Miniprotein binders against Heme oxygenase 1, chloroplastic (HO1). Designs and how they scored, part 27

Target 1, 212 residues: Heme oxygenase 1, chloroplastic (HO1), of Arabidopsis thaliana (Mouse-ear cress) (o48782)
Amino acid sequence: SKGFVEEMRFVAMRLHTKDQAKEGEKETKSIEERPVAKWEPTVEGYLRFLVDSKLVYDTLELIIQDSNFPTYAEFKNTGLERAEKLSTDLEWFKEQGYEIPEPTAPGKTYSQYLKELAEKDPQAFICHFYNIYFAHSAGGRMIGRKVAERILDNKELEFYKWDGELSQLLQNVREKLNKVAEEWTREEKNHCLEETEKSFKYSGEILRLILS
Below, E stands for the ipSAE of ESMFold2; O stands for the ipSAE of OpenDDE; V2 stands for 0.75 times the mean of E and O plus 0.25 times the DockQ between their complexes.

## First folded at step 17 (miniprotein)

Design sq3 (from sp1 with L18E D22L; at its last look DockQ between E and O 0.66; V2 from the best seeds 0.00; counts 0 for: pae E 1.9 > 1.5)
Fold by ESMFold2, look of step 17:
Structure sq3 (fold): chain B 212 residues (1-212), chain A 98 residues (1-98)
Amino acid sequence: as target 1 above (212 residues)
Amino acid sequence: STDEIQRQLEKIREELEEALELMAFVKLLLRELGDSEAARQVQRLIEQLEKLLEELERAIEQFKENGDPEILQKAQDLVKQAEDIMEKAEEILEDVMG
């Protein structure tokens, strides 16, 4: 695990909150000074989130599957693919009587950006690929449990299930990325690392749809 | 055996590195949800976890020098502490979400 993925982790670990640059830490804030509730999901907002997420996963997975580019070919069939799982979930929502919304600007914008990156800057694309799947496996599961508790009568969506051992699936992808990156120049590695902040900003715009 | 203990120590190191990655992603998700204070709380937990990893690295070096099998138990205690840190981060995220 001492390869390029360690550099990606280091960048993510060192990204600052808005207050980190105020000459040190402030100790005046407490839990009692925070709002009582931060957000209250609705099924309608969650559906917008799922649909825009599916558009992004459709985009990633189609780019990888259809590519003859050797670097992208290494990431076929990871077991992390989410588009089919989301399709199953959206059918379930239709069966419950919900209307499935059309994709919205956050998902469409990110999908288009990913298509541009995949053509123009493969290493930058790989940054988004990695962070989208790995952030979902971390925070996405936590969000899914809370959403199910509050608005889905504890139903666990297929979006939060994997075939096989998730830890092993993630490890396999880390090993493939480390190996692929050994062939990259320092400049190509930097193109990947430089996209870290943007990948979370785009994903965050989609995540916030839960509250819309 | 000595080789088996060395293998287990390296696996424990990998587990702590994976925990750091997960924590970094939780921090960034909290920031995108708009809760900078929660993200800073998780950043402090990341720093605690980094210290545990430093302790593990020193323990691995000591094992290479003296072969002390008690070092494996110390490393397992570090994993337990890392799990507690991860639980705290999870609680922070759930609190933000209500």
Scores: ipSAE 0.575, ipTM 0.784, lowest interface PAE 1.9, mean pLDDT 84
Fold by OpenDDE base, look of step 17:
Structure sq3 (fold): chain B 212 residues (1-212), chain A 98 residues (1-98)
Amino acid sequence: as target 1 above (212 residues)
Amino acid sequence: STDEIQRQLEKIREELEEALELMAFVKLLLRELGDSEAARQVQRLIEQLEKLLEELERAIEQFKENGDPEILQKAQDLVKQAEDIMEKAEEILEDVMG
């Protein structure tokens, strides 16, 4: 029996853009390579992204660390934690003479939403937990490196480094998620899966700060 | 040994599944950034990786049935194709960020 993490992966793979959903009805016209609109990241925008990201990670990590709820207790000290790494990176930016901004609306909104979910809806909270850490470890890392190459003179940030082998850290979390979800009803599993789009929406609002 | 070959095949399968997961998140992040075209390009790459995974799964099953001596070479060829797909994903990101 395929574990619940595979169901989560399937949901992520099957989420399409609004435009993709519309074009599936239109003929196979040769997708003329429309030039991808070039993104113009800024250091100021990137700092907003890092600060709001730190607020989200602080929120997740504090909830998990302080929780006595068995479901959350399994996710303590995964090695995927980012709040401390982000703190180090933000200190480096201060040393470079940058002013560190206060958290913006996207980060604050998501942080507050996560707190509310943690109390009321554990399955939805775990969806956000999974998507935040795994999206960062995958696409977030790829994007972040390209941004750093462009605007930070190839500075390697601690945000994109893990203590240990990342594939193993991720696998350990997948195994824990699979185990926790074994006790869930099909309805609880479905509810977790349904939260996926919302998780990416909130994360995307923070990621877009890079381009601000 | 047959058992060692099986373990290697399982490892390759896991690597392809991880690549699929990575690409799914890249696609979704591109979507949220508003780059629907880049997201579509990545979706095509996902579909290619899915086909490679299916081919690998069929090859693994065939190996269990008949002990195909070329199974490792087939699997390695699939990994190479997956690496080429991942490189294309990086090129998409470079084009987006460039």
Scores: ipSAE 0.635, ipTM 0.827, lowest interface PAE 0.8, mean pLDDT 88
ESMFold2 (binder alone), look of step 17: mean pLDDT 85; pTM 0.829

Design sq4 (from sp1 with L18Q D22M E32L; at its last look DockQ between E and O 0.52; V2 from the best seeds 0.00; counts 0 for: pae E 2.7 > 1.5)
Fold by OpenDDE base, look of step 17:
Structure sq4 (fold): chain B 212 residues (1-212), chain A 98 residues (1-98)
Amino acid sequence: as target 1 above (212 residues)
Amino acid sequence: STDEIQRQLEKIREELEQALEMMAFVKLLLRLLGDSEAARQVQRLIEQLEKLLEELERAIEQFKENGDPEILQKAQDLVKQAEDIMEKAEEILEDVMG
């Protein structure tokens, strides 16, 4: 029996752009691609990204920490938490003489959406939870390295460091997700999977701040 | 022992699954950044990695049936191929971000 995380992974893998859909493949719901002409990260843009990311992580982590809902309780203290690490990094930027911006519309919008989902739609919320943490641990880490090489003199930020072995931390969360989803109906599972596009849309808006 | 080999095979399987997940998110990030060509390139790499995982799964099942003594070497070869695929994905990201 393939765990639900495999289903989530398959959905993520199959998210194609309209332009990537081969003739005859069902138009997978296209995440609106705004073409970026050049990857030119700025420190100011990256700071906006970090601040908005922190707002999202703060929102997720507070919801999970304060929740008595059994589904969310399983995801307390996973070791994937990033809010504190981001706080440390932002303080470092401040020490370097950078002004820390206030959260922008993308971060605020996503944070508010997550709060609404947490109360009304636990399956959709878990979709966002998975995609946010796992996207960061994968491609987000790669992007962070490239940003550091270009604009931060190879400074390794705490945002990209974990306490423990990251692969094991991720595996533990996958196991918890699989366990929680065992109690879900097929409809609830499908609803979770359908939320994947929105999660990437919101995350993408924040990620694009790096180039602003 | 057979049990030890099985545990090693399961670990390798998990590593390949994690690699697939990573690649999926890399593709999505490239897409979100508006580089559809890079995303397509990564999609091709995903498809290659999926084939490797399928090969590993078949090898694991065969091992359960017949105890193939070469199973670990085969699995290690698949991991090496997966690492090469991951390196290519990093190169694509470097080209996009370079």
Scores: ipSAE 0.584, ipTM 0.803, lowest interface PAE 0.9, mean pLDDT 88
Fold by ESMFold2, look of step 17:
Structure sq4 (fold): chain B 212 residues (1-212), chain A 98 residues (1-98)
Amino acid sequence: as target 1 above (212 residues)
Amino acid sequence: STDEIQRQLEKIREELEQALEMMAFVKLLLRLLGDSEAARQVQRLIEQLEKLLEELERAIEQFKENGDPEILQKAQDLVKQAEDIMEKAEEILEDVMG
């Protein structure tokens, strides 16, 4: 009775439940043996995060904007686009005297994977598209506020600002994805759900840059 | 009116869905920071929030069938409970972040 976006949310909430029986003791012991890392962001690490994030958003947004694939057209001009906002933020950092780093492996790897998906696996690409934007609008924004408190004198970056009502922009994209997915077979839906774990893994590698 | 109450209920549903998306990210971040116990605590909070969303979804369906205006008050009570759950998750994350 629920739409496909709800199915994706269910998978995201359960990422660690199916695998824990097979990998639990070794993964748990390894994780528990590492010291708990302190949250000590630096401007240099945050810039690496912003640059790799921008590469990912550049990739998503160029693919969507320039695509002849009709399903991608539904996701043009959502109001969620982040690449231009990130460009503005990076210009601001440069004006403050910071050197803007080159993209690193986490961003490059995800960008290349997304390009491959866009060509050969459009349903998986749309799954990653949704997960990236929605994770940013919720958890990413929360982290951005905490980083700004610690190292930016509470400056709110453009990366965390939207034109219009964010909740409405998000709902519009949910409705479009649910409608597009009604055309998908169960097998296509299940494949897209399998990609949700990968999207969180890739996004997590970019998130780690904040502490690098 | 029935249409206005339905619109408000769907807005409340969106608020709870956004809360769940935030909680999933908090759990992922705690795992990345190496605090698996904190991540398990947030997982239990996620389960509580999922129950609230399920209750809200049932209430929305009941409203479509019977138009009971008191369902809006019930939904607002669920939002308050969800906000408490989100505050607990944020406190867990802040403790790990130092």
Scores: ipSAE 0.447, ipTM 0.707, lowest interface PAE 2.7, mean pLDDT 82
ESMFold2 (binder alone), look of step 17: mean pLDDT 86; pTM 0.834

Design sq5 (from sp1 with L18E D22L F25W; at its last look DockQ between E and O 0.50; V2 from the best seeds 0.00; counts 0 for: pae E 3.5 > 1.5)
Fold by ESMFold2, look of step 17:
Structure sq5 (fold): chain B 212 residues (1-212), chain A 98 residues (1-98)
Amino acid sequence: as target 1 above (212 residues)
Amino acid sequence: STDEIQRQLEKIREELEEALELMAWVKLLLRELGDSEAARQVQRLIEQLEKLLEELERAIEQFKENGDPEILQKAQDLVKQAEDIMEKAEEILEDVMG
């Protein structure tokens, strides 16, 4: 099924190229001038990542569940929900003796931004909703496997498990989003796409917490 | 049968779309790890995968028009190429992560 989701995918892939070539030449050069950091995850850094991620999923899932806005209602009970799974994982870490940190600025900032979007800018909110869940289903699983190998004695966290077939759950959401977007004007679609860069930036800030 | 081949082709298309989503986020991860060269290499792999998806979409249209059963084998070959691209991207990421 072709549709608006293909446009979202295209923007995500091309946006990274544009960022490197056009804006941030000075910032990109500064990054390249720094030595490449060795990726050395710790349980404490990973916990910061999990807690900030949970705040973001709590925010998304509460907004969706409490909404009577027709567009948001389409995305209730997708099977992709992560907040409860993360709660289970954090309880497991407590049982292992780890201190669970408070949310930090990356998660709190994104949570607040999502709340503002949900009230004032539904197309932008939907862009972030889609990218957050789809980023986790792709990169999150890869990160989870590597972290488990290095610091969790191969513990499989619930955060990386889904009830049912993940590929089908994702396809169901793509179809719903394509259908919802059929009612959008070209300008509304473009506005949704414009938020793609921000969704990647906010997600990257939370992901960076692992590198602590 | 024609219906079964059509269902298999649609599943293959879905697999390539999922691979494309994964690649975009692998590139993001490499940027956050501070390896701009690795991220650029993955960007080139993304472009190759995008071309494979375009080839698959054309093959699916050809099958709808002529029912040629060899289109399924062509699509399966595209999946193998996509898997090779994904393996290369994973190797790049694994090397960066140590």
Scores: ipSAE 0.321, ipTM 0.620, lowest interface PAE 3.5, mean pLDDT 81
Fold by OpenDDE base, look of step 17:
Structure sq5 (fold): chain B 212 residues (1-212), chain A 98 residues (1-98)
Amino acid sequence: as target 1 above (212 residues)
Amino acid sequence: STDEIQRQLEKIREELEEALELMAWVKLLLRELGDSEAARQVQRLIEQLEKLLEELERAIEQFKENGDPEILQKAQDLVKQAEDIMEKAEEILEDVMG
């Protein structure tokens, strides 16, 4: 029996671009190839991204740490936690003479939404938890490196470093999630999967701050 | 030993699955950033990686049945193809970042 994490992965892989979803139905109206607007990351934008990311991770990690809910208790101290690493990085920026911004609307909105889900909808919350950490470890890390090459003189941030082997840390979380999901109904599993697009939307809004 | 080859094949499988996961997240991030073309390019790379994984899975199953001595080389060739696909994904990100 393929574990629930494989189902989550398949959902992520099958999420089409809004434009791909349209190409299946209507004629190829030449969506004017909006010239791939060259992403011009800024240090100020990247700092907003880091601050809003920290707010999201602080929110997740506090919810899990303080929870007595069995489902959340399994995800304590995974080694994927990022709040402390982000704090270190933000302090480094401050030492470089940058002003650290306050959290912006994307981070605040997502943080608040996560708090609401944690109380009302554990399956949806776990979807966000999974997607946030795994997106960061994969695509987020790749993007972060390219940003660092572009604007940070190849400074390697702690945000992109883990204590231990990242592959093993991720695998341990996958195994825990598979175990937790074994007790879920098909409806609960589907509900978790349905939240995937929303998780990416919120994370994407924060990621866009790099370009601001 | 057959057991050692099997462990190596399983490791290669895991590496390809991790590559697929990485690419899926890159695609989704590109989508959320509004770069639909880059996301579509990455989706094509995902489809290529999926085919490689399927080929590996078939090769693993065939090895279990017949003990094909060339299986490890075939699997290594698939990893090399996967690495080349990952490099193309990095190039897409570089082009997007300009």
Scores: ipSAE 0.418, ipTM 0.729, lowest interface PAE 1.4, mean pLDDT 86
ESMFold2 (binder alone), look of step 17: mean pLDDT 85; pTM 0.827

Design sq6 (from sp1 with L18S E21D; at its last look DockQ between E and O 0.62; V2 from the best seeds 0.63)
Fold by ESMFold2, look of step 17:
Structure sq6 (fold): chain B 212 residues (1-212), chain A 98 residues (1-98)
Amino acid sequence: as target 1 above (212 residues)
Amino acid sequence: STDEIQRQLEKIREELESALDDMAFVKLLLRELGDSEAARQVQRLIEQLEKLLEELERAIEQFKENGDPEILQKAQDLVKQAEDIMEKAEEILEDVMG
C-alpha cells in the first residue's frame, strides 16, 4: 500500500507557483522583492546560511532525542541528522580563518516556531521535520554542489554527506512515517499536511542568506 | 521467478516515487529562489513523471494478472525515461544558479 507519504507528496507536487497563488484570491500584498537576476553566492552569506541551518537542525534533533513522546521516538537515529556534520564544517571554516557569525533572525524565528509546534501540534512538527530533511536531500544537495563549485573550489562539505546509502535512509523514514500515520485520525493527518507550504517558506528565508 | 520479478517491480515503483518526491522539492526550491518560470518548467516535468508512474502501476497490475516476465523490461524502460526527466530538472536548477 502506498500510505500517508503519498499524501505528503501530492501536497508538495500541487503547491502553486507564486503567480498561481495570486489568482482568484482576496486582496493581498505581492511577495517582497525576489532575486531573479544571476545568483551570486558569497562565503559570508553561505556561513550565515550554515549557522542558521545548524540552529534549525539542533532544534529538530534535540527535540527528537530528548522526547519520550512515542511518535517522535520513531524518528530517532535516522542517519539523516545534520547538526554534527554542520559542526564539523563550521570548525573547518574556523581553521581556514573565517569568522563564524551568530545565528540571525531567519534561523532563530524558525527554531522558535519548531519548538512551539513540537509541544502544541506534533503532527505539524512532523511535517516540518520531513520536509526539512527531504528538501535538503534533493534540492539542497544540488545547491550545495553549485555553491562549492562557485566559491569553495569544489570542496564537498560534510553537510552533504551521509553514512550509508542516502536513498535507503530516506526510504526508512518514509516507512516510519507511513507506520506512525496509520494511528492518526484524518484531522491529525491534516495537521501534518497543512504545514507544507509554511515549511518551504521558512526554509527559503534561511536559504536566501547565501546571498546576504 | 514470479516472486523475484514482483520484488523488482516494487523496487522500480519505489524509485519512481522517490523521483517524484525529489522533483516536487526542486520545484518548491525554485519557487523560493524567486524563479516562477523555472518552477513551472519543473511542474511540467512532474506531470510527465506522474504519467510514467501511472503506466508502471498498470504494468504491475498486468503482471499480477498474467505473470508476463517481459513486463520487467517495460518497467526498466520507464526508469530510463524517468532518469531523463530528472536530468532535465537538474539542468533547470543549475541554469537558475548560473
Scores: ipSAE 0.660, ipTM 0.819, lowest interface PAE 1.4, mean pLDDT 85
Fold by OpenDDE base, look of step 17:
Structure sq6 (fold): chain B 212 residues (1-212), chain A 98 residues (1-98)
Amino acid sequence: as target 1 above (212 residues)
Amino acid sequence: STDEIQRQLEKIREELESALDDMAFVKLLLRELGDSEAARQVQRLIEQLEKLLEELERAIEQFKENGDPEILQKAQDLVKQAEDIMEKAEEILEDVMG
């Protein structure tokens, strides 16, 4: 019995780039392959990313901690929580003499959207929850470490460290999600899956702050 | 024991599945950053990992049927190939950031 997490993986793997989606239909014009703009991360941009990320994680973690909803209760204290780690990192930046920016529009918008979903649409909310934590633990960690190596003289941030074995922490959350989703209708599962693209859009807007 | 071998194979399966998840997220993040070429390169790596996972699943099934004594070695070889693919993903990220 393929668990719901496998369905989520298949959706993520099948999300094509806008260009890949076009390659199947029209010989449409050379959208000028915007030359792979060399990522030029800045410390200021990276700080905006960390601040907006912290706002998102604070929002998720507060929603889950304060919720009496059985679905959310299963995701308390997963060990994937990042708000405290991000707080530690931001304090380190202050100690280095950096001014910590206020949250920007991407972080605020996503935080507000998550609050709205948590009340109205638990399946969609769980989609965002899953994708935020797993995207960070995977690709976000890879990208963020490379950025930090480049701009922070190989300083390893707490944001990229977990208490315990990360693989096991992720597996535990997968198992919990599979269990929770066993009680969902096919329509509820589909609705959760449909939020995947939107979740990545919001996360991507925050990630782009690194390059600002 | 057969049970221990099965547990090890399941662990290796989970590792390959985790690698697929990692690459899927890298691809999607690159897409959102507007680097379609890098995202396509990572998509090729995903397809390679999917093939490795399929090979592992076939090997596991063969082990259940025939008790292949080399199953653990085969599975370990697949993990090594997955690690090589993950390294290529890091190289892509380095090239994007360079």
Scores: ipSAE 0.616, ipTM 0.819, lowest interface PAE 0.8, mean pLDDT 88
ESMFold2 (binder alone), look of step 17: mean pLDDT 86; pTM 0.830

## First folded at step 19 (miniprotein)

Design sr1 (from sq1 with S18D; at its last look DockQ between E and O 0.58; V2 from the best seeds 0.00; counts 0 for: pae E 1.9 > 1.5)
Fold by ESMFold2, look of step 19:
Structure sr1 (fold): chain B 212 residues (1-212), chain A 98 residues (1-98)
Amino acid sequence: as target 1 above (212 residues)
Amino acid sequence: STDEIQRQLEKIREELEDALEDMAFVKLLLRELGDSEAARQVQRLIEQLEKLLEELERAIEQFKENGDPEILQKAQDLVKQAEDIMEKAEEILEDVMG
């Protein structure tokens, strides 16, 4: 049995299909078909991104750590935790003379949604948990490498470092999710899967802070 | 042995499935950055990777039927091709940002 993570992978593949449909001509002349402005990061925008990201990771990791819900307890100490790594990075920026901004609406909105979700719909919360960490390890890491090259003199932030082998840390989490989901009903599994698109929308709004 | 080859083939299947997920995240990142053309390019790479996974699944079924140990080498060649596809997707993302 391949387990529930295969269903999560399949939903991500369906999101690809929705994006492929946008290549068609139903939206004759949309703004997305024009040349887009180049992504131009600044240290200030990146700091806004890091601070809002830290608020989200603080929220995820506090919920998991303090939870009396058995499903969440299985996701303690994955090695993927980012809040402390971000604390170290923000201290480094402060030492370099940068002002550390306050959290902004994208991070505050998402963190509040995650708190509500964790109480009302734990399976849906796990969807966001999974996607936030796994998207960071893929596309987020690639962004971080490029930002370091362009504006940080190749300084590798702790946000993009893991203790141990990242691929193994990710696999351990997949195995835990498969185990936890064995106890879920079909409806609970569906609640997890249904949040996939929204998780990318919220994460994307935080990501775009780099452009601010 | 046959059991060891089965374990390695399942590990390779998992690696390709994980690569598909990573590629999906890269595509979605490109969409959030507003570059629909780059996202479409990554989607075409995803489709290539899907074909490799389908080929691997067929090879695994053939191994179950005939036990040909050379199927493992073929599966490892598919992983190398998948790694090349992943590298191309990374280059697309970096070009958008550069």
Scores: ipSAE 0.554, ipTM 0.766, lowest interface PAE 1.9, mean pLDDT 83
Fold by OpenDDE base, look of step 19:
Structure sr1 (fold): chain B 212 residues (1-212), chain A 98 residues (1-98)
Amino acid sequence: as target 1 above (212 residues)
Amino acid sequence: STDEIQRQLEKIREELEDALEDMAFVKLLLRELGDSEAARQVQRLIEQLEKLLEELERAIEQFKENGDPEILQKAQDLVKQAEDIMEKAEEILEDVMG
């Protein structure tokens, strides 16, 4: 039996672009999010991204660490945690003479939503957990490194470094996800999968801060 | 041994599955950044990689049934094709960030 992580992967692979989804639905020209013109990342925008990211990771990691819920207990100390790494990076920026901004609306909104899900909807919460950590480890790392190369004189941030072999850390989390989901009903699995698009929406709003 | 060959094939399968997952996340992040064209290009690469994975899975099943002595060579050829696809995905990311 192929594990639940394969189902999550299939959902991610099959999610169409917003434009492709709209080509099927002829409905109303809501303000097409202007294609982000040439990526002109700013240090200020990138700092907003890092601060809001830290708020999201702090929220996830505190929820999991403080939870007595069996589902969340399996995800303590995965080695994928980013809050401490982000704290180190933000302190470096401060030492360079940058002012560290307060969290913005995207970060605050997502943090609050994750708190609500953690209490009411564990399957949806696990969807967000998976997508946040795995998206960062893949495309988020690639994007973030290239942004840092352009605006930070090739400074390698701790946000993009892991203590251990990243592929093994990710595999260990996949195995835990598969194990936890073995006890879920088909309806609970489907509910987790349905939350994927919303997770990327919230993460995308934070990622766009780089370009602000 | 047959068991060792099978373990190597399963490892290659896992590596291709992980590559598919990574590319899926790249696509989704590009979508959220508003670069629908780059996201569509990556989606085409995902579909190519999915076909390679399906070919590998079929080859693994055939090996279990009949024992194909060339199965490792076939799998290595598929890995090389997957590497070429991943390189194209990196090029797309470079072009978007450029």
Scores: ipSAE 0.697, ipTM 0.849, lowest interface PAE 0.7, mean pLDDT 89
ESMFold2 (binder alone), look of step 19: mean pLDDT 85; pTM 0.822

